# VHH binders against o75319, part 10

Target 1, 181 residues: o75319
Amino acid sequence: GNHIPERWKDYLPVGQRMPGTRFIAFKVPLQKSFEKKLAPEECFSPLDLFNKIREQNEELGLIIDLTYTQRYYKPEDLPETVPYLKIFTVGHQVPDDETIFKFKHAVNGFLKENKDNDKLIGVHCTHGLNRTGYLICRYLIDVEGVRPDDAIELFNRCRGHCLERQNYIEDLQNGPIRKNW
Below, E stands for the ipSAE of ESMFold2; O stands for the ipSAE of OpenDDE; V2 stands for 0.75 times the mean of E and O plus 0.25 times the DockQ between their complexes.

## First folded at step 4 (VHH)

Design b18 (framework vhh_4orz_3)
Fold by ESMFold2-Fast, scan of step 4:
Structure b18 (fold): chain B 181 residues (1-181), chain A 118 residues (1-118)
Amino acid sequence: as target 1 above (181 residues)
Amino acid sequence: EVQLVESGGGLVQAGGSLRLFCAASGFIFSSYDMAWLRQAPGKRREWVALITSGGSTDYADSVKDRFTISRDNAKNTVSLQMNSLKPEDTAIYFCAREYYDSDLFDYWGQGTQVTVSS
């Protein structure tokens, strides 16, 4: 069914750019069919996403969609100029090494092809928090050598919400660095 | 061990009512979205009703305003109140657990038969 995701309304639509990186995190946009179930101030469509990014004087160059469904919006709802990448991840579980590798590969490929601009990598799951925060922090720790606590603090501050899942936090702080990229 | 066990099915005349129950065990029930699906003879399994971990509900158009899904987290049960039953509601009804914010179900019960006579 086209139900509004659990607790989706509890989260800010879009965070701010994470300083020193190309990342910006947000919650899943919802296509027009969901608006019947939302008040006007609660709406967050793909169009609303791009408007909010422009209001921050930023520009998206890639969207990475981490949800395990395609019911929330269609890639066709996005501007034709912005690449869209789907990486299926389920909630509650720390992403596996294959998923982490796919995310790192996509980010590194984007950065190599966009060294001459300042466009952002937009990352979202359902809430733009746990899976999103985990993969962004994992990238910063494993690839950029950021200390785990610093990566988590930076994400929390810029997203405007703290990572909630203890298993994700523990893996970031104490888990192995995934070096097989 | 995750288990879902349905009960409450039976034979009822058109216009009647039935209440289905699903007893869940082996997982933290309150953390999961739960659904009822049905499979009629010769048809594919179809979704009927969903209740989220937070209590929000959604229904297929064919059963809206006739069926009500509810849950009792203290008892680890999800139920489906079925009113104004029609012969086309005849099916095996399945309780299912939704797989972590996906459109997939990872555990299903064995089903309970509902037969509605004209």
Scores: ipSAE 0.086, ipTM 0.479, lowest interface PAE 5.2, mean pLDDT 90

Design b19 (framework vhh_4orz_3)
Fold by ESMFold2-Fast, scan of step 4:
Structure b19 (fold): chain B 181 residues (1-181), chain A 118 residues (1-118)
Amino acid sequence: as target 1 above (181 residues)
Amino acid sequence: EVQLVESGGGLVQAGGSLRLFCAASGFIFSSYDMAWLRQAPGKRREWVALITSGGSTDYADSVKDRFTISRDNAKNTVSLQMNSLKPEDTAIYFCAREYYDSDLYDYWGQGTQVTVSS
């Protein structure tokens, strides 16, 4: 069953690049079959994603898809030139250490291979907010040494929406730094 | 103990109507998206309708404008009103709880048989 995700229309499609980082966050793009249920101004396809990134004078070098589904769009709907990585992550619970480490390794690998360009890492879950914001902030805190409150504020400002899940916020502020690699 | 129990199935003539009910227990019903799926003889299970925790609804193209899904959070029930029934609607109808906006349904009812004669 392919339905429009709950509250998906309530969120801005694409945030802004997070200054000082290579991250940009967005909500899940929806393939053409979903457009029958959307007004023209509500559409956000894979093509629309790349158009909006280009409008900001930015370029994607990697997409990390955190959804636990493949029904919203297919990797084949993306330009062949942009690598796609799927990390299956269930919502509502703080991601486990294995998921956190997979995310960190993917980001570190991208940064090492893209020293000579300014391409962005695009990260999304369904709304581009809770799972997305958690993993980006976790990376900034654990790897880059950013203070938790500063990481959260930066994400919220650039995404245009504040992290909503209290358990995610609490883990970022007071939880242990994940150092096992 | 999570339980989903369907009722309301039966035999009906083409053009008729039927209303299915699903009684839920063992979880905070109002917090979950609920779906109806069906399985016709010799076919794969297919999704029919969904109602979100917030009350938004969605339907398969084959049942659009004929079926209506609704929920009553005070009674922990989800229902499916089926109008203008066709022989091709003959199937076992299942109530299911959707897991975290995923392709997964973590709990299912046993199903209720709907038979539409011509």
Scores: ipSAE 0.063, ipTM 0.425, lowest interface PAE 4.9, mean pLDDT 90

Design b2 (framework vhh_4orz_3)
Fold by ESMFold2-Fast, scan of step 4:
Structure b2 (fold): chain B 181 residues (1-181), chain A 118 residues (1-118)
Amino acid sequence: as target 1 above (181 residues)
Amino acid sequence: EVQLVESGGGLVQAGGSLRLFCAASGFIFSSYDMAWLRQAPGKRREWVALITSGGSTDYADSVKDRFTISRDNAKNTVSLQMNSLKPEDTAIYFCAREYYDSELGDYWGQGTQVTVSS
């Protein structure tokens, strides 16, 4: 299908690198079949994603796709040199512990294999906000020991949009630390 | 108390047709985009078709030109006409209320089973 996701146009395509981390967040890229429904300035294809990352003088080393669909773009639309990881998350609800574990494992593996470079981990859901922000902040809190409010503030500032889901914010601030991962 | 109730599923031979219905209650139906999802045995739930509050439609590539989604705001129903059915269409079909932050929507029914024999 070519239906543009609801509210997708309301969000900046790509945030800024989160200082002190390897994370950069963005909204879902849309393959060429969606462009008929978009003005030229609204287009954000996989190619546009890499152009915008390059404009920030950054380089992607991994993309983690958190959407519960494969219809927006195909892994084949990405440069062959950038690994792609799909973690199906349903949205609306806080990701479960299995999903959190998969995300942490992928991030830790990337960091171990990329000690000698400064490549970024790109993370997205549909809007690059709620599921994306939750999992990045969860990682920072549980693995890096960042205070919850500091993690959330850092994500919000760098994404250019604030986390909107109150249940996600509440879990980050008051939920248990998942330390056995 | 949002409720979505699917009906119309059944057993058909390849090449056959079925029409699915979804009765919605507990919300202002005409204000929401509605969708059909399906889940085949051992597979993830996937999006099939969308109809917006304004009446525009969209379809997954696998069902395009074979399935037609429609709605009746006076009756609070959304329907899916399924033609040229294939064994690969065998799944439980779910009616869903669209939600911006979930590809599966925020509410869905219990589903209706569609089985297509070869």
Scores: ipSAE 0.648, ipTM 0.831, lowest interface PAE 1.2, mean pLDDT 93

Design b20 (framework vhh_4orz_3)
Fold by ESMFold2-Fast, scan of step 4:
Structure b20 (fold): chain B 181 residues (1-181), chain A 118 residues (1-118)
Amino acid sequence: as target 1 above (181 residues)
Amino acid sequence: EVQLVESGGGLVQAGGSLRLFCAASGFIFSSYDMAWLRQAPGKRREWVALITSGGSTDYADSVKDRFTISRDNAKNTVSLQMNSLKPEDTAIYFCAREYYDSDLPDYWGQGTQVTVSS
């Protein structure tokens, strides 16, 4: 299927690295078969993703794909040197504890194995906003002790778009801290 | 032209079963996640069940263990087996494409009415 995701064009392709962290967020890259439905300036393929990150003088060390589908691009469309991790998350609802813990485990493992470099963890869902922003902020709050409002502000500023789903925002601000040990 | 056409709805007594079908056309069915949503009188449309292109399934808590979603890629159909029906399952049931990946469906059908009498 080559249908462009709803509202995908409304969002910036790639945000900026979140200062003080190893995170960078972006919207889902679309494989070449989608390009017939896009103007040249709208294209955002896996190749375009790596070009845009390079333009920021950054380097990806891991991609975490939070989409619930495999139709937008294939792992084989990515450089073999960059690990790819799929964590299936359904949009609209707050990720469950199992999903949150899988995300935390992947991030902690990456940081332990990459303590001698400055490579980034790239995180995306379809728009790189709600599921992506929730899990990154959840990590910062639960593991790094960042205040919820500070985590949300940092994500919003670096992504270039504000978290839209009120249930996600409320869980981050008022929900329980999820233990991961 | 993308089309989703639901069928199989009807009137059933509490505790009964129904199977809903959705016939899809106009796209490569096997490449898309498919979902069932429902809308009860006076309420917002809510998600019921999801099946991914890879065959993984997920369910709303209210229907878990009672409903089963399945797909037949050779026939371009998605089905919802509904068991142990309750009056609160009364709703118009909609077939949808790509529902939760974008937080909104990109296509859905006209719906099929399910009425569960007590």
Scores: ipSAE 0.108, ipTM 0.475, lowest interface PAE 3.1, mean pLDDT 90

Design b21 (framework vhh_4orz_3)
Fold by ESMFold2-Fast, scan of step 4:
Structure b21 (fold): chain B 181 residues (1-181), chain A 118 residues (1-118)
Amino acid sequence: as target 1 above (181 residues)
Amino acid sequence: EVQLVESGGGLVQAGGSLRLFCAASGFIFSSYDMAWLRQAPGKRREWVALITSGGSTDYADSVKDRFTISRDNAKNTVSLQMNSLKPEDTAIYFCAREWYDSDLGDYWGQGTQVTVSS
């Protein structure tokens, strides 16, 4: 398939590193087959992702792909040196506890194994906004003790776009802390 | 109230053909992209085919050149012509309304069973 996801062009390709964390958020990269439907300045392939990260003087150490599809790019399109983790999320609904726990374990494992470097955890869904922002903020709130409104503000500022899904925002602000035991 | 109702599924031998239909109601059909999804036993629901409001089409690699999606805005219907069916195409097939920020759409029907014998 080569159909561009709805509203994908509306969002910045890559945000900035979230200060005080190892997180950076971006929208889904699109493999070469999509480029015939994009102007040169709209292209955002896996290679473009790594170029934009390097332009910020950052380096990816892990990519967490939150999409429920494999049609936009394949893991093989990524450099072999960067681990890739798929956590299937459908969108629209708040991710379930199992999904939240998988995300937390992946982040904690990365941080433990990367104490001696400053490599980033790259997180994306289709737009790099709602599912991505939810799981990053959930981690900051539940694991790092960040106040919900502060986590949301930090994500919004660094992504360059505000979380749009009210049910996600409501869960972050007023929902229970998810314990993984 | 959005409703999507699939029909046309059945049992067919490998190499055969089936045509699925989806009747839509409760929304302005011509304004929405429509899709077909499928779910095989023990597998995740996956996207199969897309037709935009403007009539452009796209297909999963596994079905490209074998399946054809089409729509009839006068009848609020989206159809999937399935040719050269394989045992691996055995699944429940769902009609879906495409939606911003959901990889499976926002509404889907109850599905129609397609069984391809080897």
Scores: ipSAE 0.565, ipTM 0.798, lowest interface PAE 1.4, mean pLDDT 92

Design b22 (framework vhh_4orz_3)
Fold by ESMFold2-Fast, scan of step 4:
Structure b22 (fold): chain B 181 residues (1-181), chain A 118 residues (1-118)
Amino acid sequence: as target 1 above (181 residues)
Amino acid sequence: EVQLVESGGGLVQAGGSLRLFCAASGFIFSSYDMAWLRQAPGKRREWVALITSGGSTDYADSVKDRFTISRDNAKNTVSLQMNSLKPEDTAIYFCAREFYDSDLGDYWGQGTQVTVSS
């Protein structure tokens, strides 16, 4: 396939690092076969991702891919030096507890192994917004003790777009803390 | 209430053809992109074909040039014509309503079994 995901062009490719954290969010990169359907300024390949991160004077140490597909790019399109982790999430529904715990364990493991550097955890779904924002905010709330509204505001500001799904926002604000591993 | 109901599956020999149908109800069908997904035994559900509300189509590389997706907005039906079938096309085929915030759509039918013998 070479069909551009609906509304993918509506979102900024890469957000800013979330201050006080190691997180940076972005939309799914699209491999070269998609570029014939994009204007030059709309292109966002895996290579473009790393160039944009470097332009912010940041460095990726881990990519967490939350999509339930391999349509958009392959792990082999990424530099061999950056670990890649796939956590399958469908979208539109709130991720289940097992998925949440997998995300938390991956983040905690990265932070423990990267105490001596300032490398970032890059997180994306298709638009880098709802699934991505949910899991990052869930981590900040459950592990770091951040107030739900503060976590959401921080993500929205740094991503440059607001979380759109009310079921995700509702779960973050009023849902149970997932404390067990 | 959104409903998607697949039909047309069955047993066919390699090299044969089948046509799958999906009857949709409970939403404005002409306003949505529609897709076909499949799930082979022991595998994850995967995307096969897409048709947009405007009629443009896209296909997974594994089925390109063999499968054709089409729609009939007057009948609220999306179809998948499958030609030159291979044993590896054996799967349960699902009709899906596409949704921008989901990799597999937001509603699915129960599926129809396609079995291709060697």
Scores: ipSAE 0.556, ipTM 0.793, lowest interface PAE 1.5, mean pLDDT 92

Design b23 (framework vhh_4orz_3; at its last look DockQ between E and O 0.43; V2 from the best seeds 0.00; counts 0 for: pae E 4.4 > 2)
Fold by ESMFold2, look of step 5:
Structure b23 (fold): chain B 181 residues (1-181), chain A 118 residues (1-118)
Amino acid sequence: as target 1 above (181 residues)
Amino acid sequence: EVQLVESGGGLVQAGGSLRLFCAASGFIFSSYDMAWLRQAPGKRREWVALITSGGSTDYADSVKDRFTISRDNAKNTVSLQMNSLKPEDTAIYFCAREYWDSDLGDYWGQGTQVTVSS
């Protein structure tokens, strides 16, 4: 029924853990009904996500879904042991301050509740790149004090793809520090 | 080739109502989320309303409870019923396919002008 998202096949399914952080980024997993339009090597389901994380010897402790739609997979397709949070995030434009604040609040809450383990925060939008990279970098810059260019380089390297939208990059490099409260 | 054609814009008095229409072609309409966007003079484009392929809806705070998005999968159309119109609703309104969920491409029509007089 539903179509494969534009250019979704062009992106690596899952990145690598970003060293010194609790983040890992990936593109949106697609429920089994999408697989009729995919070659076997192109498939990336919620089950495939967890298998790939396990293969990296990592464990997800939270999934933050930034997509503005609910058609890709059902949260009930995820293990009950992994909390799921949806933050509807508009594409094509720099996320507004409310969205940035919601993301920061979710990450800080997770880190406090998970200080005694090493579980990861999985973050995705549709392609796991522009919205995902922006919010992760915004957090690292504003909350952790990471230099903008260092945050961007770390994200690009670990995701396996570079941030593409210039308005996001320019805001990270030259835009204001956003309030954390 | 994807084509989206907006219509139904015009001049209306504050407090009045207007219905916009979007005719879609070139894709399997029932499989896609659809949205309305708007752009006022001197302002950036903003989203207004979303309707998913499954029929769920979402709205910008500024229009919630005044605007209603709907779709007719048999006619391949998306509609926006706009009630209790205010002068600040004056804008060019665009119908879009999945614009708000993708940051890689642009799928919207030519737009239709809505002007709300005081």
Scores: ipSAE 0.111, ipTM 0.461, lowest interface PAE 4.4, mean pLDDT 88
Fold by ESMFold2-Fast, scan of step 4:
Structure b23 (fold): chain B 181 residues (1-181), chain A 118 residues (1-118)
Amino acid sequence: as target 1 above (181 residues)
Amino acid sequence: EVQLVESGGGLVQAGGSLRLFCAASGFIFSSYDMAWLRQAPGKRREWVALITSGGSTDYADSVKDRFTISRDNAKNTVSLQMNSLKPEDTAIYFCAREYWDSDLGDYWGQGTQVTVSS
């Protein structure tokens, strides 16, 4: 498939590392077959992702792909040295508890294995915004005890775009803490 | 209320053809991209084909050159012509309304069963 996701061009490719955390958020990279539909400055391939992370003087140690599709790039397009985890999430609906716990377990496992380095956990959905922001903020609130408003503000600032889905924001602010580990 | 109703599924021999139809109501059909998804037994739903409001099309690699998606805005219908069917195409096929922040769309029909015998 070569169809560029709706509004994909509206968002910055990669945000900044979220200070005090190991998270960095980005939009879905698009494999080479999509480049015929993009101007050179709009291209954001898996290679471009790693170049942009390096430009920030950061290094990825894990990619968590939250999309419910394999149509945008293949895991094989990523360096073999960077673990890839797929957690299938459908956009527009709040991720269920099983999905939230899978995300938390992956993050906790990475942090335990990477105590002696400063490598980042890269998280993306299609736009690197709603599903991505929800799960990162949910982790910060539930595991690290961050206030919901502070987690959301931190994500928005570092991603360079504000969470747009009101149901996600409402769940983060008023929903229950998911305590299973 | 948004409604999507699929039809046209059935049993066909490998190498055969089927045409699926989706009747849409409850929204301004011409303003939305429309898609077909499928779900085989024991597998996740996957995207098959897309047609934009402007008429551009895209296909999953597994069905490219065999399937053709089309739309009729006057009748609020999206269709999927399936040629050279393979046993691997056996699945429930769903009509979906595309949505900007959803990989599978925001509304789906009940689906129509396609069975391709070897």
Scores: ipSAE 0.686, ipTM 0.846, lowest interface PAE 1.1, mean pLDDT 93
Fold by OpenDDE, look of step 5:
Structure b23 (fold): chain B 181 residues (1-181), chain A 118 residues (1-118)
Amino acid sequence: as target 1 above (181 residues)
Amino acid sequence: EVQLVESGGGLVQAGGSLRLFCAASGFIFSSYDMAWLRQAPGKRREWVALITSGGSTDYADSVKDRFTISRDNAKNTVSLQMNSLKPEDTAIYFCAREYWDSDLGDYWGQGTQVTVSS
């Protein structure tokens, strides 16, 4: 069963690079088996993702997949040159400290190893919005020292959609800083 | 109505084994990924194991090589074979339908208690 995620069609497939960062957010690409359930203009495959990134004159250096399922696409659907990292992230609650740490660790590792280029960190959950936005903003706040409202505004503007979940927003604005180690 | 009913929990000594079951109804079972979650006292609910609609499996690092998730689409059931149990595995275990889009709702059962004694 390859049902389309609910409301998946409602979101822009790919956002814009977040200025001053290496982040770009997008909704989950769907493997070919989903195409029979989509209109041609609705299709968004792993291949389409890379095409859209190129159209922005950017290049992906890492993909962080925050979805809780493995049903949408396979790592084998990605170019061999782009590493893939899975971080299973539940969407109905604020990510736990371990999840946050895993994300931060992955980002920091990438930045350390990619100082000589300008490749992007592509982050997605199902819609590329709530979980994705929270973890990116959490990183900017905790690691880069960005004001919470600035981080949220930047993400929303670049993604083309606003964070929807109030518990994520409240935690970003008023919650404690999470450990970076 | 979506319904998930867990069973098979109990008290077991460290090093022992348990097999949990989940009976699903109210949806096209074969179309959905299924997972086992657990929640220990005072801790957040954590992911344990996943089995996709296509039969692929994945596990949390803490249970890898000890736990095995499986499904029977003909019976609408998901199972979790737990071997080499440890006290830290003590928790309420929940069967869950796809958690990837929890913004629309959460679907899990009442859970089954697993207690591992030293």
Scores: ipSAE 0.094, ipTM 0.519, lowest interface PAE 2.4, mean pLDDT 91
ESMFold2 (binder alone), look of step 5: mean pLDDT 85; pTM 0.856

Design b24 (framework vhh_4orz_3)
Fold by ESMFold2-Fast, scan of step 4:
Structure b24 (fold): chain B 181 residues (1-181), chain A 118 residues (1-118)
Amino acid sequence: as target 1 above (181 residues)
Amino acid sequence: EVQLVESGGGLVQAGGSLRLFCAASGFIFSSYDMAWLRQAPGKRREWVALITSGGSTDYADSVKDRFTISRDNAKNTVSLQMNSLKPEDTAIYFCAREYFDSDLGDYWGQGTQVTVSS
């Protein structure tokens, strides 16, 4: 397909690195077939993603793709040197505990293997907002011991857009800490 | 209460055709983009076709030029015309209401089985 996701144009392509962490959030890159539906200034391809990261003087060491689809870009469109991990999340409902555990495991593994560099973990869903913000904040709260309101504020500020889903926000603020089994 | 009810599935020979129907209720149908999804045995649910509230359509590469999605806002119905069916099209087909914050929509019907024999 080449249909642009609803509201995709409403969001900044890439946020800033979240200070004190290795996270950077962005919206889904769209392969060349989508560019027929976009003005030149609206284009955000996989190549554009890496150019924008480079412009911030950052380097990606892992991409975690939270979309439940492969229609927006192909892993082959990414540099072969950057690991790509797919964690299928549908959206709408709070991610289940298994999904949360997979995300935490991937992040912990990356950090252990990248102690000697400053490479970033890039996380995206379709808009780089709700699923992305939830899982990053869930990690910061459960693993790093960050206060929920502080995690959400940090994500919102660095993404440049506020987390929108009330059920996600409610779970982060008042839900149980998910202890890894 | 949002309800989506699929019908029209069945057994056909390769090269045949089927038309699927989805009856929607419980929301302002004309204001929503609608989609068809499918799930083959042992596989994840995947998107196959989209029709916007404005009538624009899009298709997965695997079904492009063979499937046609359409809607009837007076009847709150979305349809999928499937031509030149292949054994790999065998799946349960689901009607879905599109939602910006979900890759597979926010509501689905129970599905209708399509089986294509060689």
Scores: ipSAE 0.651, ipTM 0.831, lowest interface PAE 1.2, mean pLDDT 93

Design b25 (framework vhh_4orz_3)
Fold by ESMFold2-Fast, scan of step 4:
Structure b25 (fold): chain B 181 residues (1-181), chain A 119 residues (1-119)
Amino acid sequence: as target 1 above (181 residues)
Amino acid sequence: EVQLVESGGGLVQAGGSLRLFCAASGFIFSSYDMAWLRQAPGKRREWVALITSGGSTDYADSVKDRFTISRDNAKNTVSLQMNSLKPEDTAIYFCAREYYDSDLGFDYWGQGTQVTVSS
């Protein structure tokens, strides 16, 4: 963790809560050691993440980290009150069924344990876009029965950026439903 | 076509050193981030070290003060100097080309080179 991820500065730090869901997407927070390479307005530390979510009148109950690395920040940089789950995913390729099912089980478990509150599931990869958007949309389509185009539109609008990877979009629209709850 | 060929693996005693090399061809080497990953028997591949096209380096915590990644753009080579080797470092080591704008997402891998560290 010494170099800023390519294009990381091109993306909004945090999206908005996806209405009708418990999801909020964001780009990877960068620990303090990265701040020397960033202007003050570009900084997005774990602390900055929680401050921005509080400014939206929301509260995180779980963070799901989809990056394939531990270089950007450590779980210890997060408040102890918020559970952290690492699901290693590689970019470019559509996540495999094992990864999809692990994501679904984590989400379902959180919702069952948090039915008496309105806390959010925060999901991120490096840019908070392709892997993040794919897994959130896959959950909405397969578990919640949302139409693929509606799930993608909802994610794009709330994230503030559109899914970029055509293979991810095609799998969401035309791929098989992965039934697992 | 893209080709990555690793060499330099072998058997070494704990506390020893090895240097791995990766010869790249079929693409503009200087434009890509390059990485080393490893896979021990029965385990998932894990990232070890990264060197960006600009020369910045990053390391997994388990190797941070023991391994050094470097590149030679004139020779299309990336190398990994491994010092103070431990039995836990026993694995097949892979050279990989990181896909642009991807967080350790790889589009091409080498065949790997075996590193065995005896206790």
Scores: ipSAE 0.016, ipTM 0.264, lowest interface PAE 6.0, mean pLDDT 88

Design b26 (framework vhh_4orz_3)
Fold by ESMFold2-Fast, scan of step 4:
Structure b26 (fold): chain B 181 residues (1-181), chain A 119 residues (1-119)
Amino acid sequence: as target 1 above (181 residues)
Amino acid sequence: EVQLVESGGGLVQAGGSLRLFCAASGFIFSSYDMAWLRQAPGKRREWVALITSGGSTDYADSVKDRFTISRDNAKNTVSLQMNSLKPEDTAIYFCAREYYDSDLGYDYWGQGTQVTVSS
């Protein structure tokens, strides 16, 4: 059954808030059924996610799930007060323009509705690294005008792991700005 | 070993129907998301339909309302019912296991089944 994703244990569960933004990145939480395959110190459930965010004196206002599966946890495992958005994103390839548009629209909508608070947008894929880092950096570059190398450095530092996929890095550094409006 | 074997392809006239099957073995089928992808001559491989381990489905806009994906966990099969076929649906169709959620290229593909829609 509940197969642990390859290399999932190699990554820190939760990064730190990216300063100057509302973003925080993490790896996919795994529901209780996965815990029989994990040591207690390796567990990272939806509950563990919220506890770790609280330990950083932060609060989640939205979770964007970029995985192309629903087997890791259910939206019902999350507090009712935190909206959940699924954007199915293919893991090996640079996200297509439609996916980038959906991500940007969700982020912009959250920021407009949450201008009077400091709640975070939590973003994850399976490892919270490549798809997650790409879409966060793409948003910073295209919407906020951040230089590509600065966006990547900020993400890498705050996530605690560097973006690994060269095609994602190359698209961020040299690819066109996506005019998704 | 993980194996995915596609079948059900063939030649069909525009407006016709075909049903594709994928027989899976070597893993706990009920625990995995399953997908259908296709590759037309000279084109990139594209996603067609997804069915999650929980049974929810999603479709590419080009096939929405014409194709239906389903699974039979007792038989370890996933199928794709294709209605109102168009010449543009001509492609090799592939079955995949959790293909899309692999950041590291850990994916499983069958050898594909050819669908040809005459115009």
Scores: ipSAE 0.019, ipTM 0.307, lowest interface PAE 5.0, mean pLDDT 87

